# Designs tried in a protein design chat: VH-VL binders against q9h9l3. Part 261

Target 1, 176 residues: q9h9l3
Amino acid sequence: PRKMVAIDCEMVGTGPKGHVSSLARCSIVNYNGDVLYDEYILPPCHIVDYRTRWSGIRKQHMVNATPFKIARGQILKILTGKIVVGHAIHNDFKALQYFHPKSLTRDTSHIPPLNRKADCPENATMSLKHLTKKLLNRDIQVGKSGHSSVEDAQATMELYKLVEVEWEEHLARNPP

## First folded at step 13 (VH-VL)

Design zb65 (framework fv_nivolumab)
Fold by ESMFold2-Fast, scan of step 13:
Structure zb65 (fold): chain C 176 residues (1-176), chain A 124 residues (1-124), chain B 107 residues (1-107)
Amino acid sequence: as target 1 above (176 residues)
Amino acid sequence: QVQLVESGGGVVQPGRSLRLDCKASGFTFSDYEMHWVRQAPGKGLEWVAVIRYDGSNKYYADSVKGRFTISRDNSKNTLFLQMNSLRAEDTAVYYCAKEGYYQSSAFLRFFDYWGQGTLVTVSS
Amino acid sequence: EIVLTQSPATLSLSPGERATLSCRASQSVDDYLAWYQQKPGQAPRLLIYDASNRATGIPARFSGSGSGTDFTLTISSLEPEDFAVYYCQQYDNWPLTFGQGTKVEIK
């Protein structure tokens, strides 16, 4: 019965050639899909590549964005002690420069029963949009103006709920 | 500077085994999915296999499934391809390729860096 | 599997001319499409990713356009070093697939 949230982050490119992924937006939703947190976040480093096609982030969003240090504190306060669901969530945690216990982490890109339910190869790392379409019959990440991290977090929570009972039982028998 | 260096290629008889290595440098190897892509002499590119950043998920092209095994050692920044039951059709230059990046729950599996390739010739 | 068809197979042009290369997907790949250049004896080099984004260090004469099923790589004015084979690649779904290539050769 531990409280559960889902997270999705947007990154922009910083550092040499824009190769470093820096946090620029974070959305967190509760079990029912209600938004607990959704802020644009200003990286401490110069943004080389906004990656707008995917991130939805433009220079205008950075003008009043929450500085990274402050946003990180707010986010970690929400995540600490909770089961955190995400898709390829290790990337979100890297962008947050945060370690979340494996026992409290759920990655919908790495749950074999979820792929099986979607008639996808169990060994393949499937995208959030493909799993959501196959299992929830919903199109997400539509259009060319970037993705909504709120939409992605909501879809991620709904996907996890499809396998929650069996996966929690699996984890209880096979702790990470 | 990012570098991927393949080794282990050579001439082998049909039915035999060969292991390819790919040594990575200049980036955090353990953060990226890694791929093998091959190219038969005078032909186009064919995707072969992928391995997740932590080594847990491995996925293969149907043409090599059950015969090839991809693996990695993150402590040594090295990617491997174990090729068993080799066929004449496996003759190709094998490239180690680094996946692009992850963004907003989207996987961007273009290859921003490639090794120089290692030639595997299966004598028929 | 998603099949990528490149056309023409061979494009014979002179330096200074515009090259237009086509890549057509058997089903929508959204913007999950990359272009590579390959010269004899060399590894492929990334030119364009996400359909239209130019990779680092790639000259402005290279541009990518299109979405869904129809994609184009344009070289606005061919330089001598641009005569090579060009491949498109989709990464929308597994398995990852490449087109058969377009050879750009000197006339």
Scores: ipSAE 0.826, ipTM 0.926, lowest interface PAE 1.1, mean pLDDT 93
Fold by OpenDDE, second read of step 14:
Structure zb65 (fold): chain C 176 residues (1-176), chain A 124 residues (1-124), chain B 107 residues (1-107)
Amino acid sequence: as target 1 above (176 residues)
Amino acid sequence: QVQLVESGGGVVQPGRSLRLDCKASGFTFSDYEMHWVRQAPGKGLEWVAVIRYDGSNKYYADSVKGRFTISRDNSKNTLFLQMNSLRAEDTAVYYCAKEGYYQSSAFLRFFDYWGQGTLVTVSS
Amino acid sequence: EIVLTQSPATLSLSPGERATLSCRASQSVDDYLAWYQQKPGQAPRLLIYDASNRATGIPARFSGSGSGTDFTLTISSLEPEDFAVYYCQQYDNWPLTFGQGTKVEIK
C-alpha cells in the first residue's frame, strides 16, 4: 500500500502588483499528523506582498528561508510515489511548479461525500476552516495573524480520513 | 491587462433559451474560478453561478438551479452560461466575474475583475 | 443565506465631506467582506476586500473596517467621481450575497 501525506502551502505575492503567487512556506504531514516537512521558502523573485493576513509570512521569516529550488527538491522527494492529500491542492502544486499524478492526488475541496457528511452542498467548494469546524469540531485559522500550514495540513488529513474508505472505493471504480 | 467581454444578450420570450459567452484575456484563465453575477434593471447584484477552474465542479443560486448551466472552455478562454426556461424575473444585465485569489486553504471569492455586462430581456 | 443590510439607503453629501457607509450581516462572516463601487451604466469595481484591504489602484481616501457582522466603508473626503452606488458582498458561505446598496448622491 502507498503511503499517504498531506500538504499545505503558504504563498506570497510577487511580480507586477504582487499578483503572482509564490511559495513561501510548505508543510507536509504523514497519515498520523506527524510533521515531515515545515520550512519557510524564499521565492526567486522579490516579494511585493507578504499577504500576511492569510499566509502568516513576514519579512523576518525570509531571512533564513530555504531557497525555492532547494526546497522544491526536498518537497518533491517526499511527495514522490505518495498519495498526496490537500485542500484545493492544485494551488499548492502550482506554487511548487510541480504536478503530482492525478491518480495519486486527493483534494478535500472536491469530495462530495465529505460535503454530505458536513451537511454542505455536494457541489459547492467549502473552505478548510468550515469543514474542519463542522466535522472535527475544531477551530483552525483563528485570528488575523496568518494561518499555520502545519495545522491546515493536519486538518486536511483528518478530514480525508473520515471518508477515505468510501472515496478510495469510488476512485477504484472510477479512475481519473 | 485583464479583460472580460460578455456577449449573447438580447430579447427573448418566456420559456425560451439563450446562451451567454464571456471571453477572458490578460490572465491565466484556467487557474481561476469564474462566476456569473446579474443585476435586474434598477436593482442590486445577485450571484448566479460558479464554475471551478477545470470545470469539474459547478454550483448555482437556487433561483436558477435546474434551468441554467455554467460551463467553460479553457482552451478558448471562454466562460458560458446556458439559460433555459427563461422567466421575466431573469431579466438583467449579466456579468462574468473573476475570483480574487486562493490563499492558505481559503477561497477568497471577491470579484476583482468584471465584464461590461450583457443585457438579457425576457418579455412577452 | 447570509443577508447583508446596508445603511443608509441614500447618502446625500457634498464634495469634500466624509462618507460613512454601513453593512451588517445576519451572521458572522469574519472578514470575508468586499466593497464595490458602481456608476451608472458601468460594471461594479472592487474597492475593498477582506474587510479592510484596499484593492489595487483604489485611492487612499477609501477605507474599510469591521469584522464579524458590522462593517464600514469610509470615504474620507468625497471627490466628484465618488458619487455612485456602493455594494458590500460576503464570501464566507454559499450562496455569495450582496447588500442592497447605498447610493451616495450629491447634495
Scores: ipSAE 0.712, ipTM 0.911, lowest interface PAE 0.8, mean pLDDT 95

Design zb66 (framework fv_nivolumab)
Fold by ESMFold2-Fast, scan of step 13:
Structure zb66 (fold): chain C 176 residues (1-176), chain A 124 residues (1-124), chain B 107 residues (1-107)
Amino acid sequence: as target 1 above (176 residues)
Amino acid sequence: QVQLVESGGGVVQPGRSLRLDCKASGFTFSDYEMHWVRQAPGKGLEWVAVIRYDGSNKYYADSVKGRFTISRDNSKNTLFLQMNSLRAEDTAVYYCAKEGYYQSSAFLRAFDYWGQGTLVTVSS
Amino acid sequence: EIVLTQSPATLSLSPGERATLSCRASQSVDDYLAWYQQKPGQAPRLLIYDASNRATGIPARFSGSGSGTDFTLTISSLEPEDFAVYYCQQYDNWPLTFGQGTKVEIK
């Protein structure tokens, strides 16, 4: 069995009009929800839009933030060879400028049995907040001052554990 | 400069088919879920369909399910709506609409950019 | 399906007056509520997202408030260009739904 981790990243806007999403925080938790990594990350480009409503990131968090190149190296060492769980995880991998094998990737926004358990359409993409409330009876992403990537990663792991047995069996019969 | 340009609208007989195209520019098309929203003459807005950024998931309003097919070609920055078995009640201006960005494990399904719309008239 | 009910259907006011538009949801949508402005012959324009956040380029006279089932769009002092139809939209759950619209017209 491979080890399993869950990841959630925060991005800020860089580039023309802040249209480019650049990594500014990353949280990784293990199977039991313990934090393996949680750092603010300094993008190499000028930050145009902190997107604070969503990211929770403010200029003060950049003062002692880990430079992108160093943070990326640390993160990739944790992810390599492991099953990585995330919600709409392609966004996290894009921000990391990283390719993770499809066979070792689990996206809780794209697991039909999970939506079914939540009484949601199997073919629609549901938010992490909605699935967490329906299936775990827990409120996350509360308030308007930004989200906790640690909280999001922990919720994502717990959601995956609800369908882990049946989904791993499905993937074994239907390899990606 | 973000632009969405719809095409393919026109007058069509009931029971026939029509395909709408939406050409996107000014943003990374392959990063966003895309939607179709329609508006019957003199009426309000009605959500029609959504497609995931990679084309793998598609979801439809009950009124069009089984008749309409949403698809995308990320290499051409183009969104499509194939409309089959058209009915008089499908008469509407059809808008291509872009979601806001995904951020912090949250989807912003408020439409920050819309196309100008293309009129589909289903009439005998 | 979450039903959004807008009131009033028509709001007749003069330039300089305050406009208050209501949107009520049949069940809680948390803060996943957007407001749009639409002028004749044009596509809708996003004004407010997440109940209270102004979209890029939207004048400060537009503000949104509320959470759960009761939402309000306020225009603090109407300008001539503000006379239009306004729609609320929820994105808490599928299918996405819009209110029926409130027409803000000159008295």
Scores: ipSAE 0.690, ipTM 0.887, lowest interface PAE 1.9, mean pLDDT 91

Design zb67 (framework fv_nivolumab)
Fold by ESMFold2-Fast, scan of step 13:
Structure zb67 (fold): chain C 176 residues (1-176), chain A 124 residues (1-124), chain B 107 residues (1-107)
Amino acid sequence: as target 1 above (176 residues)
Amino acid sequence: QVQLVESGGGVVQPGRSLRLDCKASGFTFSDYEMHWVRQAPGKGLEWVAVIRYDGSNKYYADSVKGRFTISRDNSKNTLFLQMNSLRAEDTAVYYCAKEGYYQSSAFLRGFDYWGQGTLVTVSS
Amino acid sequence: EIVLTQSPATLSLSPGERATLSCRASQSVDDYLAWYQQKPGQAPRLLIYDASNRATGIPARFSGSGSGTDFTLTISSLEPEDFAVYYCQQYDNWPLTFGQGTKVEIK
């Protein structure tokens, strides 16, 4: 039985025209939804676009934010050797510049039985907000001031729990 | 900086096949889901197909299901649309389109870049 | 599939006037709604995403509002280059769908 955590990251735009996604916040919760990590993170490059509508990040959050290299080290210590649950999690791993083993990764944007329960196409990506409303009858990412990565990580863990038994059995028979 | 260039359009007879290519540059192609969107002459936009960043999942509009195949080659930064059993109603300008930036849920943020389009005319 | 209905079909206005374009969805799309501008012979250009956010490089005269089923694109003061066709698009559910378009033409 491996330990399981859920992660959600917020990114800001850096580089030319803000086209590079750089880590600016990371939240990690345990199986029960308790917060293990939640920090604002300072990108090493100049922030061109805060993407505040989604990220919830503003200039004020950067003042005492943890530098990227330090935050990355802290986060990787929590993730290593655990089953990590996320929604479209490859983007979080990309922002962390981190490779997590596929066998220990669970992506709630790409679990056919979960989409099936939500009456959605099995092979199409559905937003975390949509799946949470449909399956948990709960509204997340409310308002226009940005998302809470803690709320998103908690919702992601709860969504995974709906299919955990079935999906772990599937993975045991069909290793990735 | 971002560039998408379609090719492969032309005139074909009904029932024939055609392959469209879309060459991408100026962004990390392998990080983004890619789409095909078409527009019949003088008409509006119609979504056609999507492919996951790694090529593992594909989804299609009902009008093209079973006839069209989307694929990608990340080593060549190229998106493809194989169109089989073409019909007169498939006549359109075909655009490849890039999803906007991924955020916490990696959800579509509109199509921030489009190719110039390539015209496919299916006529008898 | 989710149907998007745009109104009016055509707006005939002069430079300097305000344009208000509507998009109505057959069911809630939350705020997963984008607006595009298309000029003859050109690819569409993203203007607004997530109902109200301007895309990079889009002038401040363009604004989006709305949530659920009713959405509005506003151009506060039309410039000559703004006469074009405008499309709304939902990405709340599959298949992705577009409205039929609103043509903004010079009076």
Scores: ipSAE 0.558, ipTM 0.851, lowest interface PAE 2.6, mean pLDDT 90

Design zb68 (framework fv_nivolumab)
Fold by ESMFold2-Fast, scan of step 13:
Structure zb68 (fold): chain C 176 residues (1-176), chain A 124 residues (1-124), chain B 107 residues (1-107)
Amino acid sequence: as target 1 above (176 residues)
Amino acid sequence: QVQLVESGGGVVQPGRSLRLDCKASGFTFSEYEMHWVRQAPGKGLEWVAVIRYDGSNKYYADSVKGRFTISRDNSKNTLFLQMNSLRAEDTAVYYCAKEGYYQSSAFLRYFDYWGQGTLVTVSS
Amino acid sequence: EIVLTQSPATLSLSPGERATLSCRASQSVDDYLAWYQQKPGQAPRLLIYDASNRATGIPARFSGSGSGTDFTLTISSLEPEDFAVYYCQQYDNWPLTFGQGTKVEIK
């Protein structure tokens, strides 16, 4: 049995016009939804756009933030060798500048049975907010102060658990 | 500079096929979801199809589902739209469009760059 | 399908006047709304994204406001190059939908 965690990151805008997405927060939860990691992360470059509406990140959060290089090392130690669950998780891995094996990656935005249970088109990439409302009858990402990566990671794990048995069987028969 | 250049449009009879190409430059094509949006002469904009950054997920407007196929070749920075069983109602300028910046907590499916469009006319 | 209704269909104004364009959604789209400008024979150009953020290179006279179901695009003082058709677009849910457009024309 391989251990399973769920991850969600927040990005801020760096580089010219703030168009580069840089990691600024990461949350990791275990199978039961308990927080294993939740840190604000200081990008190595100047923050041009906090993207607070989506990220929830403000200048105050950068004061005690963990430098990117150190945070990355801590996060990779938690992820390595585990099944990692996320929603559009490729974006999280890009921000981490990290490659996780496809065989150990579970993307709740790309699991056809999950969309089917939600009465959504199987081939549409549905938002975490909409799947959580349809399947768990819970509102997440509420308000205008930004999203909680802890809340998102917890919802992501709960969504995966709804299809875990059938999806793991599918992957065993059809290895990535 | 980001640039999207469409090609492949033309005049075709109903029931025939066309393939549209969109060549991308000035950004890392393989990192972005890409869309096709069309506009009938004198009418508004209509979303047609989307393809995931890696080509593994494809979704279509109901009006084209089963007839159109979106695809991409990341090694060539090219987006495609294969249009089969064309109807008079498919007559439109077809635009390829790029999604904005990525953000883990939200899907931001607005279009920061558009091609100049290619005209498809379906007539007898 | 989320329907976006733009009003008015046509705005007839003179250069220097303020233009106020409305976009109303049939259900809440939160802040997942963009505005585009289109001139004859040209592709649409992004003006505003995430309801209120001005896109790169867009003049300060353009501003977006609103949230949920009611959105406004304001042009504080019309320049000659601003006479065009304007579209709103929601990206809260599938399918992605556009408003029918508001034409801003010279009086």
Scores: ipSAE 0.811, ipTM 0.922, lowest interface PAE 1.2, mean pLDDT 93

Design zb69 (framework fv_nivolumab)
Fold by ESMFold2-Fast, scan of step 13:
Structure zb69 (fold): chain C 176 residues (1-176), chain A 124 residues (1-124), chain B 107 residues (1-107)
Amino acid sequence: as target 1 above (176 residues)
Amino acid sequence: QVQLVESGGGVVQPGRSLRLDCKASGFTFDDYEMHWVRQAPGKGLEWVAVIRYDGSNKYYADSVKGRFTISRDNSKNTLFLQMNSLRAEDTAVYYCAKEGYYQSSAFLRYFDYWGQGTLVTVSS
Amino acid sequence: EIVLTQSPATLSLSPGERATLSCRASQSVDDYLAWYQQKPGQAPRLLIYDASNRATGIPARFSGSGSGTDFTLTISSLEPEDFAVYYCQQYDNWPLTFGQGTKVEIK
């Protein structure tokens, strides 16, 4: 019911030694986990390292990929004015070269009640994989052919829904 | 071109305090989680503490919890470790270390760059 | 905590020989494992990350393999500068932990 989406991005290495993380795929799902956006994205810079073990991105995916400027416009149109959920979401926003208001941002790597429900230390930044296993009894990011940004976005939304009522109440009392 | 330079080490008595600094250059400091790792003389490596890129989350090894405080000043590209209630067992070379990349909803917490280390000796 | 056990504790070898170093984890760490080289009086240097990826500037004679609980660092032909202590590190779960080290020493 809330105007809320979850996002997950895949990055590839560009720049010197492949040290710059450039957007190469973005998936956005709605509150129920339905896919609103899922596109391969062509970085404006030469790709030095596909980081395929994690990203799942290969040269073939870049052939008909949406150019960064166009993809960014499409993505921002979906995100603007909505509550956006992600895991370590600042990395996704940096890859998008985008600032989303903190009041509308939810980061499942930075919600102490979520860690508490998982029997994890409240101040430790836990991986999406571990929280999903602990709280949803589901294995994600399985295998070595790369991660699915759709799967990660869906898991992130489901994790947030476990603490949504409590966390929204906390944020209303303690605005970011 | 990436450099991490620690300072502040020295000889202190048990129960005293010491602050370590780590000056970073050659990368966008504000984009990375930063860590402290220590090594007792003649021993192996022990992870000590981590701080989130924006300074909000801080997590510690059980051996230092409640005594050490990690902090950062992103405007000065500097990482800090405030060490209180020092014990003989805290004697070690302290390294600041830069984390790898966050990639595809995975935290890659290997250390691609380390400082030269600063020696802290706690002795009576 | 996840315990990493390295073996052997010491390898005594000559330049030109192959070195094989083992690291075993008390539970699966998937591919979240790195290898470091440390020379006396120096900071550790990253060799391998994500179990098998060679870090920038690391010579091709260094290779990493394995997944889950059983990992290997191989140096195909030892150079004089390779005599050092080697540490594995897991980053699958908190706290981050290191193995106790394997010393590769000249025979």
Scores: ipSAE 0.807, ipTM 0.920, lowest interface PAE 1.1, mean pLDDT 93

